# Designs tried in a protein design chat: VH-VL binders against 2-C-methyl-D-erythritol 4-phosphate cytidylyltransferase (ispD). Part 12

Target 1, 229 residues: 2-C-methyl-D-erythritol 4-phosphate cytidylyltransferase (ispD), of Wigglesworthia glossinidia brevipalpis (q8d223)
Amino acid sequence: MINHPEIIVIFPAAGIGKRMGYKYPKQYIKIKNKTILEHSISLFIDKIYVKKILIAINKKDYWFNKLSILKNKKINIVIGGKSRTESVISALKFVSKVDWVLVHDAVRPCLHKNDLNKLLKVINISPFGAILAAPIYDTVKKSYGNFISHTIKRNKLWRALTPQLFNLKILINCLKIITSKGEIITDESSALEKCGYKLNLVHGRSDNIKITYPEDLNFANFFINNIKE

## First folded at step 3 (VH-VL)

Design g02 (framework fv_inotuzumab)
Fold by ESMFold2-Fast, scan of step 3:
Structure g02 (fold): chain C 229 residues (1-229), chain A 119 residues (1-119), chain B 112 residues (1-112)
Amino acid sequence: as target 1 above (229 residues)
Amino acid sequence: EVQLVQSGAEVKKPGASVKVSCKASGGTFSDYAIHWVRQAPGQGLEWIGYIIPIFGTAEYRRKFQGRVTMTADTSTSTVYMELSSLRSEDTAVYYCARLEYSGYDFDYWGQGTLVTVSS
Amino acid sequence: DVQVTQSPSSLSASVGDRVTITCRSSQSLVDSEGNTYLSWYLHKPGKAPQLLIYKVSNRDSGVPDRFSGSGSGTDFTLTISSLQPEDFATYYCQQGTDYPYTFGQGTKVEIK
């Protein structure tokens, strides 16, 4: 038996999301001659410890077949759900036996290898998992309609990023429990938190941005050019 | 671009141990498997094992189990292969390498380290 | 262990010749996910091995199109369509599908 951990990587890519003004889903927009999805996948596909990459797409996605990277047999395409979390749950139904799972946003192409490596080192010290996160720098306001309700104390508040790393058995069991109770979760780490598991926070770079609006493409183009790892 | 640079040639007596280093420059290799391969004079390439530096885990070919130890220092981007109880048959050029398996990365090899075992 | 056997151990050729080298594995190299990790390397004395072909038939960046790989299951071939002076070297196949990883014994391509 091999001594290193085996990992499956899941990309939820079925999101309805906000329209970017293009005729196709935003993960297929090109930056430096590669799609956003290809940039997001690139840090994982050639790793000996990554056994499989699962990409959860929308039932009506007609563009994925045009990407040659998706012909790699390490990559499986699965049909996602109506939400990001449902897409992850759908992908987990096709998971082979491995030790760990990484969940990464399909539209975060600016992940640095050093951040991924810091996250993966958690396997050496934690049986449960960890998430990449960045601290909140701006003053945070709670809203009520169009008005400010109050200022939120930002001490010890972090923005959750991806990838997020989980012990596979624990993640599956927590999601089964949450689903059976009909509870709402906002991400996979929330499921482990509700089940009482302690996850590590790994300080990640703030330029690991999620592409949501057209303006984010300019930032992503700039940040991708400056990846030195 | 990652460059793998190995330590210099070694001459050892039978029964001694040798420790060869492999340092990455220009970037990190810590989340890849770093393989060790040797070639004895007049023989083919022989795979010894690999280490994944970020996990500190190593895998060895059965015939070297108990004689070989691979370690990594991620802070200096260096991996080491130590071979003990040396015999004349261990005389070889030893290579470290990050091997390409997916079509999306590069195959990188060190320049090789000649280890000579003689009395 | 999966053993890999190359044939021939050596061959003599002239510039411009078509050269074929075969590689046979003791077991199928197709993994559970459908991937076949068979690579071909060129090795010259005093230099590190150089990757030519990966995953059976994919040419590495910068490798001339005279080199091609083919095969499936247990039988694989490296073809050099028109041998050039810089191609006189030893060639190795390597399997990475099953642990432990194994290299063939090598095929030396030498001048007639």
Scores: ipSAE 0.343, ipTM 0.733, lowest interface PAE 4.3, mean pLDDT 85

Design g03 (framework fv_inotuzumab)
Fold by ESMFold2-Fast, scan of step 3:
Structure g03 (fold): chain C 229 residues (1-229), chain A 123 residues (1-123), chain B 112 residues (1-112)
Amino acid sequence: as target 1 above (229 residues)
Amino acid sequence: EVQLVQSGAEVKKPGASVKVSCKASGGTFSDYAIHWVRQAPGQGLEWIGYIIPIFGTAEYRRKFQGRVTMTADTSTSTVYMELSSLRSEDTAVYYCARDEYYDFWSGYEFDYWGQGTLVTVSS
Amino acid sequence: DVQVTQSPSSLSASVGDRVTITCRSSQSLVYSSGDTYLSWYLHKPGKAPQLLIYKVSNRDSGVPDRFSGSGSGTDFTLTISSLQPEDFATYYCQQGTDYPYTFGQGTKVEIK
C-alpha cells in the first residue's frame, strides 16, 4: 500500500518489433511460459490503487485475443497509432477520474516493486511527475556520420526507463501544445520538458531492461529469476 | 533452406477422422503461419484455414468450423490438421503452406508448400 | 465472402507466345494500408503450387522476369511475355485482403 491516490497505467504495445527478427510482435515472445507482455503487466494487476490498465495495440494485432490475462476487468484494450507517442495519445483519450498516470513499456518485464514504490512516492513531493532512470557508466560519443564528433561528459547523464509518472492534466496540455506546433517528441517526459516543467529523476535498477534485440531475451530470462525479494 | 514434409496418403470411411501432419525443417518454425489448402479431383484450390504455431492461434473457413482442428507441436516443428465427420466430398489432396507475414499490412503469401497428402473417403 | 473469378478457364499456346490471364474480384482488394493483396500461383499435376507474384506486381524470389502482374481495385492480370516449355501449367489468383482467403477457379495453359 502506498499513500497516494488511484492511478491508471498505460502500455503502448502497438509496435511490431522488427529488430527482434521474429515474424510477430515481440511482446508475445514467451519467457518462462508467459509472454513478455504478461510479465510487464503482472506487477500492476493486483494493486488496489491501479484503477485501470490501458493497453494500446496495433489494429492488426490478433495475438492479444489469446491471452487470458486480458479478460481481467481492470484491462481495457485501445487501438494505438503508428508510433509509440500516437499510441499513448490514443490511450489518454480514455483516461478519466484520476489525477495521475503511469506509462510503462510493454517489453520491460523486469520491473521491481521497490522501484515502482519509489516512483509513486514522488506524488507527495512533485506536482508534475517523475521518471525511473539509471546512470550511464559507459563513455558516450556524439557521432557525425561514421565519425566521432566529440565525447559527452557522462557524470550527469541518465538512461530514461519506464514507468514514467505524470500529472494527467499537465501531460495532456503539454502533448496538445507540442502536437499543435508540429514539434517532434521522443518520449512522454520530453513533452513536459518542452513546456518548461521540471520532472524528478528516480534512481531505478539497471536490470529493468527493454527487450529490443534477441540477446536481450537471455538477460530478461536471467533477471526475471531475481524479481522476487 | 526451408522444406515442409507431409504425412502419407490416407483412405478413410465416411464418418471417420483423418489427421495430416506437416513437418517444417530449415528456418525458424515459430516465425511463420502455416495454412492448409485442399484440391478435390478436377476442382481448384480451396483455403481451409491457418495456425500460428507459437500461440496455437487458428482461423478456419466457416464451412469447416466444428470439423477442423489445427494444432502445433513446437518441439518437433510439426503442424497437424484434423478433419472429422468425413464425407465423400472431402476426398482431396491437402497441402500445408508457410506464410511470411511479419508486417500485417503485407497480407498472406504462400512461399513454401508441402508435397501434398491425398485423403480418399470411400465406403 | 470475396469471390475471385479467372478468365479464361483454359487456353492453348505455343512456346514463345505472350499469354495473359485475368482475375476479377467481387469487391475491391485495396486494404486500409493502401496495399492490394492479390497473388498468383503456378500449379502442375503431382507437384505443389508455387508462388509467382504477390501484392499484384511483385515477383517472388527466383521467379523469371517473363512473369509480370498488374491491375488495381478489382481487375488484375498475369502476363507471361514469352512462354517456355516449363510454363505449361494451371495458374491461380488468390486474394488475401479479407477472410476467408479465396482462390480463382484456375486457368489451364495447354500446348497448342
Scores: ipSAE 0.000, ipTM 0.422, lowest interface PAE 14.9, mean pLDDT 82

Design g04 (from g01 with heavy chain D99V E107P, light chain H31E E33D G34E N35Y; framework fv_inotuzumab)
Fold by ESMFold2-Fast, scan of step 3:
Structure g04 (fold): chain C 229 residues (1-229), chain A 121 residues (1-121), chain B 112 residues (1-112)
Amino acid sequence: as target 1 above (229 residues)
Amino acid sequence: EVQLVQSGAEVKKPGASVKVSCKASGGTFSDYAIHWVRQAPGQGLEWIGYIIPIFGTAEYRRKFQGRVTMTADTSTSTVYMELSSLRSEDTAVYYCARVEYDSSGYPFDYWGQGTLVTVSS
Amino acid sequence: DVQVTQSPSSLSASVGDRVTITCRSSQSLVESDEYTYLSWYLHKPGKAPQLLIYKVSNRDSGVPDRFSGSGSGTDFTLTISSLQPEDFATYYCQQGTDYPYTFGQGTKVEIK
């Protein structure tokens, strides 16, 4: 059993997903009669330690109100911003009375319970937080324009996954500092890194994929309905 | 007004292939999955598979493994189901039906009129 | 595969009768969102199937109040409170919880 305090989970879901070429935001595409967003939320919704789930949507989002998941009392909708980071910042304004927050991609439907459990155990070890990550096995090239600059040694390289776990007060403070400097970040752990905090890496499964392109739907369908637990 | 209009009846010999079309009109073709369901004479409804036209991705029931292929032509808002190596047991009325991706989750809101495929020598 | 089984396979009824059709799934159809994706269809010879009920108990647009659905977990019921002449048809339940989608074998409602 997990022995830790209550948490709040944030899903930045304000993106339109132009790479998919779909009329709807990609999180509303269905796999096995449920939206990608519903699959991404499903592991958290039944957990007694999850106090609330905040979903940051685009102000022009007209699809969310058609979802059955909105009947769950843990789910609160907030209006996000122009970027993923702005959406997380918007959601954080509604977080109170917890010490820890998780940020999870709205389009990662393949998270396994064991990976979540491993991540949450970090609350007992780290005062700052941790992220799920998977090692890189392919040869990695550093580019300069359209040319190869050099090969990067892959045994020290990790792909950042979500969920990402943070001490709430530290995350808020770091995001304020980064925003005031006009710096761009692609995940929330980057804000803590730039503020000098060391986060733990928690080895997660490589099938915890982010749906970015249409071909990713086939992989997600396979991983949701296959032999892997 | 949403309509799914299917191609006409086909008569095929055992071992041949048949390709049935389903043309969508009056609604947004790309916003939906198109499923195929058949009914053999005196039998119930049997789900075959589906295609997501915008992505060109399809899933099929294992029973039809290697024999069914679903394709979409977005320029004509038409989905096709091709069934090969036909047997007498494939004689059935074939329906296309749509499922909304942003809906409340009910599966088949509109159906085509059906296409009778007869497999006989 | 999730199987759904209907009972009875056929029944005889008169106009004005209360008709009950049952559907049983081989495993629970409850999802983590607490919805159950169980639908009912009416099918007449020479016509396409018509959606009546979705998510166990919700009537589709234009479906008369005499049709109602109920149930939970693995056991589901379609009720027609007062049978009308246009209701003599075959009825199918269908689970949409996972692929492959599966239909019951059908229940034929015939004139007594």
Scores: ipSAE 0.000, ipTM 0.398, lowest interface PAE 17.4, mean pLDDT 82

Design g05 (framework fv_inotuzumab)
Fold by ESMFold2-Fast, scan of step 3:
Structure g05 (fold): chain C 229 residues (1-229), chain A 119 residues (1-119), chain B 112 residues (1-112)
Amino acid sequence: as target 1 above (229 residues)
Amino acid sequence: EVQLVQSGAEVKKPGASVKVSCKASGGTFSDYAIHWVRQAPGQGLEWIGYIIPIFGTAEYRRKFQGRVTMTADTSTSTVYMELSSLRSEDTAVYYCARDEYSGYEFDYWGQGTLVTVSS
Amino acid sequence: DVQVTQSPSSLSASVGDRVTITCRSSQSLVHSEGNTYLSWYLHKPGKAPQLLIYKVSNRDSGVPDRFSGSGSGTDFTLTISSLQPEDFATYYCMQGTEWPYTFGQGTKVEIK
């Protein structure tokens, strides 16, 4: 094989899709005759720099065996945990022989390749990593129960997206520290932040959406139709 | 679909340099490696090297190190191969080729550029 | 580097004939991940090379089913089950398992 940075991609996919109201996990919902998971995997499967793709599934997942793409030799299935963090940690036990890891949401099929490329160029300027993110343009309110506490200035506020790129050893160590303290995180970059590492923000497209609710399927269908290059 | 279009034929004197371009269309340029392969008259295919535009990295077969430079311009989806200190044995058709399958095969090729080195 | 040797260097055949070309590598082409990266290309003068077979036995999209690949380890074969007029060309195998990439010297398929 040719000399270049080799990257392992991790998909935490152990969620059961409770918010979607479906009888099966949301990553198995189809758009244009392919599952959301297949669309997300297709963003990485043919890339020269991707050595392996690790997919962390729920131990009671009955649907993954129906996808022929998961028989690809680049793809390894691992059993995840009860949380996103536990699923990523489970996958990291199988990662070796690389310095870099990408973590990508299984239900973000609308990532543009140019955004991924911008993120990967961070390998040349950061020893720690970076995340894809989009600025916030709406007025933001801090809540207290059902009431408005106050308005937050949205300048310098960003929505964290995925993929998120990390130095492997640093990510493993930070996740162990955060887990040992019982701290809850919603993305992997939070672990590095809590450990004092400086991560880069890479400006990504706002149409790189996470499919969380049924209405998001219409947006995903539209954006997949309009992905250029 | 994916297409690689190369610059036109060149005639050079020994000791000169030549720069061949390869413009990609119909796909995401930065997602793959572009390799350069040549064929001298009466000879087989010979691999020269590759460039990965996303990382800005290039690797060359040892016999060309010091004489070949590969660069990429992501704004125009174009890669370049420059070969210096030309000799008559560098006379060949030069091809660029895309590697979309994780560094394992060349699924799309440019049309070729004839480089002739003669006095 | 890994050496790749083709045999024969040339052969003569008629339309409708079954043609086989052999490719031998100096060491095993099984990559650490379990795949074997051996591909076959068709080349005609004035045209770009065209991918026929990848990973030993997989036909590229649009390649006629008369072309097939087989083999393992160090010994590989390209077969054309019934030669057509457009198949008179030079064929090359290539290994992508070890860097640098290496081509066989080519096999020219000529009209009898």
Scores: ipSAE 0.006, ipTM 0.517, lowest interface PAE 10.2, mean pLDDT 85

Design g06 (framework fv_roconkibart)
Fold by ESMFold2-Fast, scan of step 3:
Structure g06 (fold): chain C 229 residues (1-229), chain A 121 residues (1-121), chain B 112 residues (1-112)
Amino acid sequence: as target 1 above (229 residues)
Amino acid sequence: QVQLVQSGAEVKKPGASVKVSCKASGGTFSDYAMNWMRQAPGQGLEWMGYIIPIFGTAEYADKFQGRVTFTLDTSISTAYMELSRLRSDDTAVYYCARDEYDSSGYEFDYWGQGTLVTVSS
Amino acid sequence: DVVMTQSPLSLPVTLGQPASISCRSSQSLVHSDGNTYLHWYLQKPGQSPQLLIYKVSNRDSGVPDRFSGSGSGTDFTLKISRVEAEDVGVYYCMQGTDYPYTFGQGTKLEIK
């Protein structure tokens, strides 16, 4: 029948408290004529292997209904939790009939198609999953309060990016266990790491930025122009 | 189709250690917890603990804590039970069994064939 | 530890007749999730234990309908409506509600 994996993409987008000085969540800030969230969704929506896109929003989100992209049948919204992890768990309750999921930051609109393709090739070689990551070239300092504790060797240090690719059953089971133990995680790959799984690192571009501060909008504007060519 | 195959019988002297293997085939090894039980001759079943293959995390019954170690080799879908400082009353058939890890029941749906460990001088 | 007590420990039965095994726990087996993790296993002579009934009353795949489980809280029963020769063995109840998991002493079912 269909001779390729079917994938569900999850966007945790319930972070209303991480606004960038605007009256609304940062994923709804516009670059050119579209929101950051719409740019991020557009990276996946036209892919034949993407079965559904689940967007976990805050229960007080009043902006999502303004987006024209909602007319697409691939998109389903779910109510997220108070944290990124809880939002991903909420979305996972609506995932079935696929072996693989991608988790992508709603505020990373600058992903290149070639990086996504490199990540997806891991499905052929890993039963567990992989993440996009970029090496660290700056000198890295470990802090102790306001002081330098020591310098960390950077030649084996990577900056974790998204998308992150996971076997669905493994991700669900890891999140259940980590949650049951009350352990904190900073990204979904941390759950699999704490569960003893070895994930692949896939070298991604450094311009796959996360829009965190107002100055990042200028970088995103520039990089989005380069992606569309 | 799920099958658990254990290593062969062992004869050990008091104070030695024994390592029993349990290889899973069929189904997904990582989807289940692996429990260990033992049965002394003519006695009932005694639970020793579990290991969750997906996490490499183990829980031990208090009686065995400090003497038993559960480990995994996920590349060959094999769980191990190592029992140290063996005593004559450790003579038993040791079983591995799979447990579905979720709210479905925590029941042991597939069992290995058992490994007889005899501890004698 | 939760103590599981079975009765009887020896159960001689005539072929075709019903059999009943009781299992009592020292404390309630109702988990905080609302489920009761009481299971029944059969160990046939020379074989590994096999699951018969899970969560009080659910038959495992392939288990004949002549086997049924019932009970609540601390008192549970396994019934065989018509005993067959292949039912010979030791029956164990087990609780999975609290660590450590514990088994009853076993009930040996024999044909008269």
Scores: ipSAE 0.000, ipTM 0.396, lowest interface PAE 19.4, mean pLDDT 84

Design g07 (framework fv_roconkibart)
Fold by ESMFold2-Fast, scan of step 3:
Order: structure tokens, then sequence, then C-alpha cells
Structure g07 (fold): chain C 229 residues (1-229), chain A 119 residues (1-119), chain B 112 residues (1-112)
């Protein structure tokens, strides 16, 4: 009998967005001879508590089959949905026999082990889950068209990062309820918020960046070089 | 390279308790189960249990349930095995080990701690 | 508890000759994840055990190719194609499929 939590990690990777101007999805761009996706996965693959890693890809994704990492027994490829959230829902249909799930962006290769460890310790103190987040340091303006409406105080504003940690049964139930009502959510934590659950906020490093634009590649290359194993 | 360094030999009286330490260096110990084994003189290996530091969860072999406690101090990367109500047949070399079978890391064992229980 | 039975318990062997050790488990070692958690360890005199073979047939890093593991279900074998002097010690099979983890009684390999 196993008495420790086992976790499944979900990578929504069905986006084929071309914001970066490349001929293929951004998660397949290489840094230090490995794809961004491989870097994002690398922190999880050797962990005893990670039962499986589910990667939700686009139906028309033909680049994933070139990756040697797919030979790892922990990795399963699933077909994603039309949005990030639908891709997570699609992956959740293949999840069973675990109490906890992590959702991590396929293009966040700069996660530090200490941040992951801090997030996972929430399992000992919360039945619902937590997200990794960093405080906002810049002055925040609320817009009205092309004009400033007003300044928002930043001392209570956080950037949501990933991984995000959820009790599996609660997440599935909340997503079913929200989906059945036709409500729109912006991330997975929003589903639990809309269902009335309070998630823990775990302070993570600000260098856990999401690669969205070409400029981000330079930052990612720099930060990856400074990650200690 | 990861090293597991255990505390030195102990001599105890029957009925006492012993606490063996296992310090990890050169890597992380939080993400891996720390296993504890023992070997009585001239005998085979016996598994006592494990603790996963990141969760604080422990599994104990039934033979030791109620007498052994695994604890950790993450600030100094050290795991502890405390065995109480010692008997003469608890005389053994006690090992900590990170058992690894994924092929991505290495299997690491401490050097062993001899615990002698005598009147 | 899963009982692990080794044979032989004493294995005198001539240098350069092959050696074979058998390990039987009281129940199947195939886990729900499809892996078979049978491992082989060598304990040299006065030393901690060292991993030789994990998951039936995979050699640990630095282990010479003269060592090989095979088997399935409940019957497993460790083979040494040509025994060298440094191979002396006690060999243990171990199962990690079910708690408690259990070891075989050990096979002492000696040069004759």
Amino acid sequence: as target 1 above (229 residues)
Amino acid sequence: QVQLVQSGAEVKKPGASVKVSCKASGGTFSDYAMNWMRQAPGQGLEWMGWIIPIFGTAEYADKFQGRVTFTLDTSISTAYMELSRLRSDDTAVYYCARLEYSGYDFDYWGQGTLVTVSS
Amino acid sequence: DVVMTQSPLSLPVTLGQPASISCRSSQSLVDSDGNTYLHWYLQKPGQSPQLLIYKVSNRDSGVPDRFSGSGSGTDFTLKISRVEAEDVGVYYCMQGTDYPYTFGQGTKLEIK
C-alpha cells in the first residue's frame, strides 16, 4: 500500500500560435540544444511522486514525434482542445488513481526546484490547492479604450504563474459545473474560485517566465543557465 | 555527485533509543524517498521503511511499526531514523539510501551506522 | 509480505567462468504501472550495497556488460558471463513492487 500522494502533471501544448514568427509552435524552439517543452518537462520527469506526464497537443501537431523525450514511460500524448482550458479538460479525461494534479505551461522552462517544492508542501496544509505567483512591482493602470481610466494599487496584485496545484476531484467537479453553465474561465484556478474554493498563493520567483515573444528567448536562455540542480 | 553521510557508531543499553542521522550533500534530497535498511551481523538486508521529505510522509515495515520514527530537517538536508525500546537483536548496521530506478539519477547509499545493543 | 528466494546461497566459481544466480518471488512483481521492480545488488566485504541491475535487465551506470539480468513475473536470473576477482561478495535480489520492500537471503560468490 502506497501512503504518499501521487501526482499527474498536465502540459497544455495545443497552441499553434505564431506570435514568435516561427514556422512551428513555440514550445519546439530550442535553447541549449533542447526544446522549450523538454526544458519545461525536465523538472518533473525524474520525480518519484510524478506518476505520469500528460502533454495535450494540437490535432495537427506533427513536430512532437521528433522528440526523444517521448520514449520516457511517464509521458503520454493526448489530443487537446480549442483553448488552453479545453486542452486541460481533455487531458483530465485520461487521469485516474491520483488525488493531485499539476498544470504547467509548456513554455515556462525556468521553474526552480525550490519553487516547485514550496508549492507541493501545500498538499500538507490545504485540501483544495494552490498556485505559484509573483508580486507585481510596476504601477498598474486600468484602461478605457486608449486612455488611462485610473491607477490600481499594486501591493495586492500578483502575476499568476505555473505550476498550479489542484485536488483532482475538486478541479474536475468545478470544471464540469462551469462548463455546463457555459461560463468562461481564464485559467484553471478560476474554476475553483468560481466554485467558492480558496486557493493558497505561493510566492514564486519572478524569473519563472512564460515565453510569449522573441525577446523572451534571451531571458530564458540567461535564466536557464543560472538554474542550480 | 550526491553523498549520504551517516552519524557514527552507537552503543546502547536494552530499553534505550537511538537516533541515526543521514545528511545529503551534492544535490537535493527533498524530491526523493529516503529509505532505511538494516543488516544484523552475518545476516541479510532488511527494509525498515522510507520517508519522502517534500511531503513528510513515511511508510514503515510492520515489524518496526510503533518502534521506529523517520523525521527530517530540511534546513540541513538531514533525515533521521529513531528506533526505541532497543533489544539485543536490534544490533545491526543501519543504512540510509536513495533508491533510484528511473535511469536518470543514481542509487546512493550511506556508509552505514553500527548500532550495538548490549547490557 | 512478498518472499524472495535465492538459489544457490553459496556460489564457488573459477575465475573467467560464468556464474548464474536465480531469484523467485512468491507473487508477480509486475506493478500497476507495467514495470517489474526487481533489482540486483552486490555487497562487497565491509561495504554498502551497490546497485547492479534495476527493473530486471537494466545495468546501472558503470556496471560492466558481463553482468546481465533476465526474467519475468516471478522467476529472475542474474548472470555474470566471466567472473573476475572484484566480483566477490554477496548478491541480493530485491523487490520494490509491494510494501514492505523485501530482499532475498543473499548469494555469496567466492573464487575457488
Scores: ipSAE 0.007, ipTM 0.509, lowest interface PAE 9.7, mean pLDDT 84

Design g08 (framework fv_roconkibart)
Fold by ESMFold2-Fast, scan of step 3:
Structure g08 (fold): chain C 229 residues (1-229), chain A 123 residues (1-123), chain B 112 residues (1-112)
Amino acid sequence: as target 1 above (229 residues)
Amino acid sequence: QVQLVQSGAEVKKPGASVKVSCKASGGTFSDYAMNWMRQAPGQGLEWMGYIIPIFGTAEYADKFQGRVTFTLDTSISTAYMELSRLRSDDTAVYYCARDEYYDFWSGYEFDYWGQGTLVTVSS
Amino acid sequence: DVVMTQSPLSLPVTLGQPASISCRSSQSLVYSDGDTYLHWYLQKPGQSPQLLIYKVSNRDSGVPDRFSGSGSGTDFTLKISRVEAEDVGVYYCMQGTDYPYTFGQGTKLEIK
């Protein structure tokens, strides 16, 4: 729907236990005979505009070498860091000759191609980038211990999703600044926000879920079955 | 139904070695790490290290590095802890305990413990 | 090493009354995956330790709901809403966030 430049996609996937192979990494759980990681990257590998896919894994990750998809020439494995931010920074050291990067959660296997296309259109209208997001429709309560403190007005509240799209130079600069200050972020857009950049919100599907709890596996199985419809 | 059964009490002289066994029954032997702890008389718990059955990989707390060795016999679902160059202050109850390191939801908690093996180092 | 400090070390309690045990870590126990690896164990007299609570607030199978765990970061609490005779023993907190794993010094709970 638009003609856009080459991009590199980064998957931070270094989250495993302190000990080698100790905690079962979520991304290697199988749905429909493929790992969650394979589902999460599948949308990107066949895209002509995707120059490279960088997967930042833990140095003690035993499972990555068992995956056949990792034999694809677009896929490069890099060693991640102790945090999500350090893993993304590690991957960024291998990014060259592109102006734009996408960062996508290794455990979001339900992304639809239409949402990706909507996000990439932002390259024509924003110098900084954008994130996929979904509005909050439920009533939101602020807690005080086990009690309700008050209801939060959900008007203008959004759930941040991935992929998140960034101008490469700006992302690198902001992540270095945030890291030098010892600040912790849960997504990459927070780094640009703290550096004063305004990112666009792109309305994405609510079924673009992150696998966090046991029930999420059931929902992901259902949503993956519907992804090609 | 998961049970860890340890070998019986040992009395050793300083400078000797002791080897404690921990046999697992019920559950899948290969899907957990076996951890070793000790407790000196009237003292708290001290972690010694772990061994992962599927890899045979062992890690030791620095305090015990060079004196302790963890091994496995997967054919009989048994883990072993051997402590060498025993000193009087090695007198303790030694425990094996499992955690499910391949469990998707594991917090590295020890869900099953052996009954303990008293090792007395004297004379 | 992460140092785990429990308070009190001795906890005499009247049967049927509530009890509370504190555990403080020298470092945050939040791991890079967002989980907090703090667990509570009970060692009854003459027995092996047994798991009570894992990852701050989750009760192990078969543990009565009168046991609850709470806390975040470096400060954690184990509560017993109504102490029963079977609860006598030494309670240990443990961190599984950083290697080597470390335990608190233990809290001995005794009925008056």
Scores: ipSAE 0.000, ipTM 0.437, lowest interface PAE 14.9, mean pLDDT 84

